# VH-VL binders against Large ribosomal subunit protein uL10m (mRpL10), part 274

Target 1, 224 residues: Large ribosomal subunit protein uL10m (mRpL10), of Drosophila melanogaster (Fruit fly) (q9vpl3)
Amino acid sequence: RGKINIQRPKAPHYERARVVAVTQPKYPELPKAKSCFKTRAERTQQQQENPYNEIIAREVRNWLDHSRLVAFFHLSSITADDIFRVRVQLHKQNLHLKSYGSKIIEQAVKNTRYEAIVPLFHSNHCIVFSPDPEKTAALLRIVRRVPQMVLLGGIVEETMLSRNQLVAYAQMPGLHAVQAQLVQTLSQAPGHLIQQLQAHQNSFVQVLDVHAKNQMNEETPKST
Below, E stands for the ipSAE of ESMFold2; O stands for the ipSAE of OpenDDE; V2 stands for 0.75 times the mean of E and O plus 0.25 times the DockQ between their complexes.

## First folded at step 16 (VH-VL)

Design ka2 (from ka1 with light chain S95Y; framework fv_anetumab; at its last look DockQ between E and O 0.18; V2 from the best seeds 0.00; counts 0 for: placed apart)
Fold by ESMFold2, look of step 16:
Structure ka2 (fold): chain C 224 residues (1-224), chain A 119 residues (1-119), chain B 111 residues (1-111)
Amino acid sequence: as target 1 above (224 residues)
Amino acid sequence: QVELVQSGAEVKKPGESLKISCKGSGYSFDEYWIGWVRQAPGKGLEWMGIIDPSDSYTRYSPSFQGQVTISADKSISTAYLQWSSLKASDTAMYYCARQWDYSFPLDYWGQGTLVTVSS
Amino acid sequence: DIALTQPASVSGSPGQSITISCTGTSSDVGSHNYVSWYQQHPGKAPKLMIYDNSNRPSGVSNRFSGSKSGNTASLTISGLQAEDEADYYCSSYNYGSHWVVFGGGTKLTVL
């Protein structure tokens, strides 16, 4: 009966699991395990723990529609006190830390230009949303001090940026001169978005280097 | 051109103190972090720790916590690695390198400072 | 301590292609980890050859390429030349322990 799926208090809900990180399950956390790799039983159980996928997916879509800055992070094991401190620091800058299951993200971005981001969410992750793209530097300043959060990339003004491109954006006021490369990357994205963005990131960083210091000359072997 | 220039080679005896330096140029020094890497003679590379020069936020590899001090003076674009009491096992080449943060590559390296500790 | 596993040495003749492996765990060479490769000639500082798994910095020959599959990263050098004779190190940030790790290094000999 469906009561067991909704009334299973021992299996942490994904959002509540982040809050109660210090009350970890009976099984020890894997020190070097892939966060995306899950057993058959764990996969089935997680699907049963999230019966309202469309409602949550609509929430994610609403955040995406109203955020001019979105940043994606890998999130490793972190205490509830530490993640709360980070959330508070981010909130002071109008930066909103959230986490959603990969199936929820997939549902939220289906039939949108952002479908290519789904592979980023096959591991433990979190997302930061903000209406203020000028807060990118503040975001990176805060997160750089959090060993458990690793930048994977982001979206600025509806344009997908690699992690290196996002850092470069934070170092200068506007990126309109280089946005064409980012749009082309999204149109030609391969199966692993991070690797595609990494290939184009070299081109972007080199163009920036030429304008500031040196010659432009790098091609990226991994693009398209 | 981004450049990291380190202080010259040092020959010391056990128990002596030492402070070596790494001066950055060609970029905004306090926008990037400086990492320190040790290489014992004939051995591989070991990441020691990192510093944010903007406010001296520092983090060490557990193997080096308490054994060295990493510091920086952003007003002169310089990072430092310091021992209060050298041991013979501290004999190694020490490199500084630029990183954006922990997960980013060591993209520019200093030429290295050879520290020799023996009598 | 926790280090990435590389072969101690590899060798090849001029013109050949060779591959150096770097094996870790899902926490340092996993699907969302970023692996870097460094070349070090004797008496010289390391030089970044590949970053973020497969990207080349400006000034690095396109004979160098990087890839990652499963928990193994690979550096491939095509058209091997005498100047490629050096030590090669892989590196990544371990998402479990939260510090940077290096591989043990691979001595490439050009015969």
Scores: ipSAE 0.810, ipTM 0.916, lowest interface PAE 0.9, mean pLDDT 79
Fold by OpenDDE, look of step 16:
Structure ka2 (fold): chain C 224 residues (1-224), chain A 119 residues (1-119), chain B 111 residues (1-111)
Amino acid sequence: as target 1 above (224 residues)
Amino acid sequence: QVELVQSGAEVKKPGESLKISCKGSGYSFDEYWIGWVRQAPGKGLEWMGIIDPSDSYTRYSPSFQGQVTISADKSISTAYLQWSSLKASDTAMYYCARQWDYSFPLDYWGQGTLVTVSS
Amino acid sequence: DIALTQPASVSGSPGQSITISCTGTSSDVGSHNYVSWYQQHPGKAPKLMIYDNSNRPSGVSNRFSGSKSGNTASLTISGLQAEDEADYYCSSYNYGSHWVVFGGGTKLTVL
């Protein structure tokens, strides 16, 4: 009785081979392991459709609406340990350090009075929120010693301030409300002094306008 | 008016110690930082370091780390730059300047202190 | 050494407009970086002329203007005068190294 060579079985008869080929379960091709590295584009698309992003955007809006002090910072090469240290220091002063993605910020501020801040978020950034505008000086004192955090500007009492104006605000003695009013008045007063004081605001607004215009121009579909 | 006044010119020999001063006036001295800038003869400006006079927090450029010491006495609104042992290569004009933080400009400058180190 | 790049020299005639460029990296003159310009006359201390890219301090002539595009900052002097003859330095905070950097300086000659 010839030892059935189980290692190299004779090819089945042509008809049997056809039946076996047709009856072989077509296993769906395992989805090619999509490289775990979602392209930036895929990440962006997934982020837009993620209900979680909407929730976070609402959170950001809530922070913006309830904060009387908002400060924007650029982050450069900061470690998690350094961030944690700064966060703890800020928290002791009832200052809240948050970081959000640029897309989330865009979504959060879309069609709001805060839309002009979007250009500030093209790089690594963080935001500090406070319900108390009197904490501006304390905030600046803390962050000045963090070389990885660069002050870009802020919002105080619903007024957007340049970095220089924010520093000036922090240095002003007395009633913060009067300070804010003064800054507003100075910004509205016709004259060279106002222009100089406004130059910072105008520069900031111009930068923001240029960015907004550039974004609008990129969104205008070339009607071929 | 904001003003920074530096100590006078110094002529020293190699190996000697030196401490030069910068006195601020016309503003709250402890609210702003003081930066030091070196300018070798015929050369450009070099940022050396900075001090917060409020608590003497200091940071140096890597090129000057361990080469000089920056200090301040807020009680007399004065910042200092000092060498333990001068070198001929330390011959330069040294400026102090007011700076709010690292990313802010040097908005007011001292008149400079010329340090000459020669054998 | 991390430095900003400036032309060594620029010249112009009285009444002309000249521009001095300052080129850095994304860490020096990036979109969120602030560039300052200083004027230095021979034997004098530097003077701040422009801060935060385009702002003039009080007392600085409106003939001086600053701009920034990409990784290049520019100082423009309009209506050139003899008194404008000086060395000009750009400066920025380097976000990578975390210290202040200066350009090599530009000698402006008024012909």
Scores: ipSAE 0.858, ipTM 0.935, lowest interface PAE 0.6, mean pLDDT 87
ESMFold2 (binder alone), look of step 16: mean pLDDT 88; pTM 0.915

Design ka3 (from hd2 with light chain S95Y; framework fv_anetumab; at its last look DockQ between E and O 0.26; V2 from the best seeds 0.67)
Fold by OpenDDE, look of step 16:
Structure ka3 (fold): chain C 224 residues (1-224), chain A 119 residues (1-119), chain B 111 residues (1-111)
Amino acid sequence: as target 1 above (224 residues)
Amino acid sequence: QVELVQSGAEVKKPGESLKISCKGSGYSFDEYWIGWVRQAPGKGLEWMGIIDPSDSYTRYSPSFQGQVTISADKSISTAYLQWSSLKASDTAMYYCARQWDYSFPLDYWGQGTLVTVSS
Amino acid sequence: DIALTQPASVSGSPGQSITISCTGTKSDVGSHNYVSWYQQHPGKAPKLMIYDNSNRPSGVSNRFSGSKSGNTASLTISGLQAEDEADYYCSSYNYGSHWVVFGGGTKLTVL
């Protein structure tokens, strides 16, 4: 009785081979391993639908709504250790350093008075929040010593300020009185304010334009 | 009015030490930083470094690190630039200028101090 | 050495408008960078003419204007006068190296 060669079975008869070929379960091609590297576009789409982004966006909005001082900084080549050191120093002064993605910021400020800040977040940026506008001087003193942090501008008492205006604000001895004057000046010369802001970063110019547009829209009487 | 006044021209030999001064007036000296700029004869401007007079925090451009020392005395609103050993290549005009921080402009300049180093 | 690039020289006739360019890298003249311009007459200290790309200090003539697009900043002098003959330097904070950089300077001649 010939040992059935189980290692190299004789090819089945042609007809049997055809039947076997047709009856072979067509296993769906294993989905080509989608390269684990989600394209930037896929990442962006997934991030938009992520409930987590909504939560973070709400957090950002909450910070903006409850802060009387907001400062925007560009970050260049800063290490985690450096950020941590700065954060600790700021925290001692009740200043809160936060960093958010551009998409989160966009979502957070969409259809709000803060929409003009979106262009500031095209690169690596951070935001410092404070409930106390009197801490502006303390903030600037700390961040001046951080070469990786560049002041771009800020919001004080709901008024957008250029970096120079923010410095000037910090140097004034009577912050409340000056604040009132500043607001008054800014309200009287929106065109000049826009020009000043445009003179800085292109992104800042865009922010000012949006702010101005928003102000114009608020002044348009709702024709009831 | 904001003004920076520098010390007078210096003529020195190689190997000698030198300290030049920059006195600020018309503003709070400790609220702004002082930058130093070198200009070799017929050449452009070179940023050397900067000092915060409030606590003497200093930072140098890499090209000038270890070559010069920047210091300040806030009690007399004066910044200093010094060499321990001058070289012929140090011959240049040296300017001090007020600067709020690294990213802000040099808004007020001293009149300059000419340093000539010749054998 | 990290430097901003300027033309070596520009010339114009009285009453004309001239433009001096300053080109850097993304770290020098990027979208969030600030460029300053300085005027220097022979034997004199530099004077700040433009800061933060387009702002004029008090006392600077409105004939001087600054702009920035991409990695290029520009100084425009309108109504050119004989007194405008000087060296002009652009400057910016370099975001990569974290120090101040100057352009090579541009000699402006008024013909």
Scores: ipSAE 0.862, ipTM 0.936, lowest interface PAE 0.6, mean pLDDT 87
Fold by ESMFold2, look of step 16:
Structure ka3 (fold): chain C 224 residues (1-224), chain A 119 residues (1-119), chain B 111 residues (1-111)
Amino acid sequence: as target 1 above (224 residues)
Amino acid sequence: QVELVQSGAEVKKPGESLKISCKGSGYSFDEYWIGWVRQAPGKGLEWMGIIDPSDSYTRYSPSFQGQVTISADKSISTAYLQWSSLKASDTAMYYCARQWDYSFPLDYWGQGTLVTVSS
Amino acid sequence: DIALTQPASVSGSPGQSITISCTGTKSDVGSHNYVSWYQQHPGKAPKLMIYDNSNRPSGVSNRFSGSKSGNTASLTISGLQAEDEADYYCSSYNYGSHWVVFGGGTKLTVL
């Protein structure tokens, strides 16, 4: 453009008008000592703080909605190399290691049945998400080798489990349909019952054997 | 019917080597860790370290790192605690115990192995 | 080094309740730490009495209860009996040092 007076068309006034017009009229007043010359980086940072939290909270909600396995851990100080190694190991098993601020977690679970998890995030933490609840055993095998990660509990098939219930769920191999039903049963029982179930696995197997024999008798007609 | 059975009492002299054992039964041995705990006569309990028998992953308390060796043979469901050169201060009762991971309890304990080291 | 603090001894009469304390740091006995309690009779191996702060294993009398508040865990024995006379140890995993710690032990005497 031609001959425009440098003093009148200052960048702060032009940029301020453009930003206000895009985001609905707000009446922010700049400090008089510095009112005309906010940097572009400062304006962008000020505008992003609140919307960034909402974007991340939606990401957390999306993970929760699409994950049939969620596990919560306390996380103490760990090197970038070590946490990267853990994340790679977990990713190979379709297990996704994430960490979010407690305010973002609180916002993400507000008005959901999962509000009870918020106190878990009052300390250093991380979360593992997966669509595959059958990967619970693999998760626990990997993480138990990480001294900095301590299991606090989890969610399996939309049911909140204590850490002992989660371990018990992972230890019941080869019974996937029964494991899903046991998650519902374990969510209703005290943690000491989980130890009792582990001690009586033989009795449980015997019940399944009787059921299988009954199914064979009903399906197989006798012939001679 | 989880059971941990330890080897018998040992009487040794300073400088001698020793290897004591802990045999687990009634559970999947390589699914759980084995921890070792020392108790000097008339004293309290001290956690020494753990082993995962599945692949021999081992971790020690700093007080015992380099002082003892923890090992396992999962084919015979047995964990070991070993000294290359005993000291009189090694005189203690030594327990093995089952543990899921670091933060979980020591839920089943062996009967203990008394080690006496005297000149 | 980092240790959990217990009283050296406590005593009580049959039928009374007693409490044994276990005090640590925020890394030992904090809001997200798990504390276990072990009973040891003379000449015997320790036995798990309480895990995860307040849970009882199968076969442990409901006279034993555990709790935790601040950086202090507590074992309470109600209806005290002569066979409760033993040493009691608390234990946790220290989140700073990354190894298991025990308390110094408490000798319970039943009068």
Scores: ipSAE 0.791, ipTM 0.911, lowest interface PAE 1.0, mean pLDDT 80
ESMFold2 (binder alone), look of step 16: mean pLDDT 89; pTM 0.927
ESMFold2, look of step 18: ipSAE 0.752; ipTM 0.896
ESMFold2 (binder alone), look of step 18: mean pLDDT 90; pTM 0.927
OpenDDE, look of step 18: ipSAE 0.858; ipTM 0.934

Design ka4 (from hc35 with heavy chain T30D; framework fv_anetumab; at its last look DockQ between E and O 0.25; V2 from the best seeds 0.61)
Fold by ESMFold2, look of step 16:
Structure ka4 (fold): chain C 224 residues (1-224), chain A 119 residues (1-119), chain B 111 residues (1-111)
Amino acid sequence: as target 1 above (224 residues)
Amino acid sequence: QVELVQSGAEVKKPGESLKISCKGSGYSFDEYWIGWVRQAPGKGLEWMGIIDPSDSYTRYSPSFQGQVTISADKSISTAYLQWSSLKASDTAMYYCARQWDYSFPLDYWGQGTLVTVSS
Amino acid sequence: DIALTQPASVSGSPGQSITISCTGTKSDVGSHNYVSWYQQHPGKAPKLMIYDNSNRPSGVSNRFSGSKSGNTASLTISGLQAEDEADYYCSSYNYGSTWVVFGGGTKLTVL
């Protein structure tokens, strides 16, 4: 589970973006300047008319495949300045704020273990991706100060977590916290998700068995 | 095991200052916000505001902005609600409660502090 | 400026089911709003009974259930018992106003 394969330049800091804006046409005069995210209707229209919808869906799949932390948020109306500040704060922690049309999300997760997330995208939303599940606490501390972003839930180490479980996970960082939360998730997640989680749970149990065996071998006194 | 213990009842006169406390135990105090809730006699619950004890980030309901001060001392796991000049209308029960953020429930409550302000 | 509206009182007999409503706007009670319910006995602090619209915290009887449809959240108490007599409050986060709102409260009387 390596780094995110997609190379992206760092988002500009708020101060740098402010300087660029002063030397450019006024933001309110541009047809795209009414928010950081276009209205829902405008975004949906652009996504439907974009000939590269499959390319965007592949980007979403790539983020999902290479992110060990994914968090989902409801997003209410937010100014361009505010969302830019949040994106910069998150990016400094290797947390990548994204938004995609609901049809793109449906296409990206079709026939995958992530189909259960589709209902979260029926209204305004955003997603945070990261390769670093240890950044969950940092994510939550940043977004707690952003009233327009309401946590819906997340995925940690391929395990679906409710928003309350994600908060609990942030209090127990590391591999052991993920495994404790997986057991709790299995008691709550029925059907197809349980089968997928059981496959990953078997892998986690195998890792724990290897660690326990190595720990026992290290504790054996040397006879030399 | 999560427990919030508030300071005892207060009887005050208008114009006096007051600081009541809420001490948390059984969890890492600075991982959660502390919210304050007022309940006037015979009335409902009113959310007053919150504090994040980790850095004293505070927010107030508009009805309480400038009327009270919320503070915390994380070194002793204690949050405070303070008036510089009490009014008779401040007579109420005051609860502290634990809250992750604005959208999360108030999951653990203190026992309440009755404040009575009379001439 | 948006309030959560609850009935002032509700009554029922032991063994009956009772439902308390909590109605707001989309910014108070909508698709992604999380509604909580609190029980308060006289002289006691409120107790969380339902969170995230329908979840029960540990130690809360399964006679209590929550639901949400449109702009209305509902608390249902089945098998009504004398100890259920209390005040009940809903709460929600108001996205547009960025603070927490409580409903006016509902006094439940067990006859």
Scores: ipSAE 0.626, ipTM 0.827, lowest interface PAE 1.6, mean pLDDT 78
Fold by OpenDDE, look of step 16:
Structure ka4 (fold): chain C 224 residues (1-224), chain A 119 residues (1-119), chain B 111 residues (1-111)
Amino acid sequence: as target 1 above (224 residues)
Amino acid sequence: QVELVQSGAEVKKPGESLKISCKGSGYSFDEYWIGWVRQAPGKGLEWMGIIDPSDSYTRYSPSFQGQVTISADKSISTAYLQWSSLKASDTAMYYCARQWDYSFPLDYWGQGTLVTVSS
Amino acid sequence: DIALTQPASVSGSPGQSITISCTGTKSDVGSHNYVSWYQQHPGKAPKLMIYDNSNRPSGVSNRFSGSKSGNTASLTISGLQAEDEADYYCSSYNYGSTWVVFGGGTKLTVL
């Protein structure tokens, strides 16, 4: 009785081979392992459709609406330990350090008075929120010691301020004294005050416009 | 008016120690930082480092780390730059300047201190 | 050494407008970076002429203007005068290295 060679079985008869070929379960091709590395475009598309982004955007809006002090920072390469240290220091002063994606910020501020801040978020950034505008000096004192954090500007009492204006604000003696002076000035020369207020706004818009223009120019691919 | 006044020109030999000063006036000295800038003869400006006079927090450019010491005495509104051992290559004009932080401009400058190191 | 790049020299006639460029990397002159310009006459301390890309300090002539596009900042001097002959330095905070950098300087000659 010839030892059935189980290692190299003789090819089945042509008809049997056909039947076996047709009856072989066609396993769906395993989806080609989509490289775990979602392209930036795929990540962006998924982020837009993610209900979670809407929730986060609402959170950002809530922070913006309830904060009397908002400061924007560029964040360069910083260690997690350093960020944590800064966060702790800020937290002790009731200052809240947050970081959000640019798309989330865009969604959060779309069709709001804060839409002008969008250009500030094209790079790595962080935001500090506070319910107390008097904490501006404390905030700046802390962040000055963090070389990886660069002040870009802020919002104080619903007014957008340049980085220089924010520093100046922090150096002013008590908010109430300045407010009193402002009220006095407004009462004396309403026309001049409006001009000054507009000048500050215009200056801020100009700074933002320059930033926006600079960003647009960077995105224009050198068509070689 | 904001003013920074530096100490006078220095002529030294290699190996000697030196401390030059920068006195600020016309502003709150502890609210702004003081930066130091070197300019070798016929060369450009080099940022050396910076100090917060309020607590003497200091940072140096890598090229100057360990080569010089920056200090301040806020009680007399004065910042200092010092060498433990001068080299001929230290011959330069040295400027102090007011700077709010790292990313802000040097808005007011001292008149400069010429340091000459020759054998 | 990380440095901003400036032309070594620029020249112009009285009354003309000249521009000095300052080119850096994205970390030096990026979209959120601030560039300053300093004027230095021979034997004198530098003077701040432009800060935060386009702002003039008080007391600086309106003939001096600054702009930034991409990785290049520009100082423009209009109505060139003999007194404008000086060295000009651009400066920026390098976000990557976390220290202040200067350009190599530009000698402006008024012909």
Scores: ipSAE 0.846, ipTM 0.927, lowest interface PAE 0.6, mean pLDDT 86
ESMFold2 (binder alone), look of step 16: mean pLDDT 90; pTM 0.924

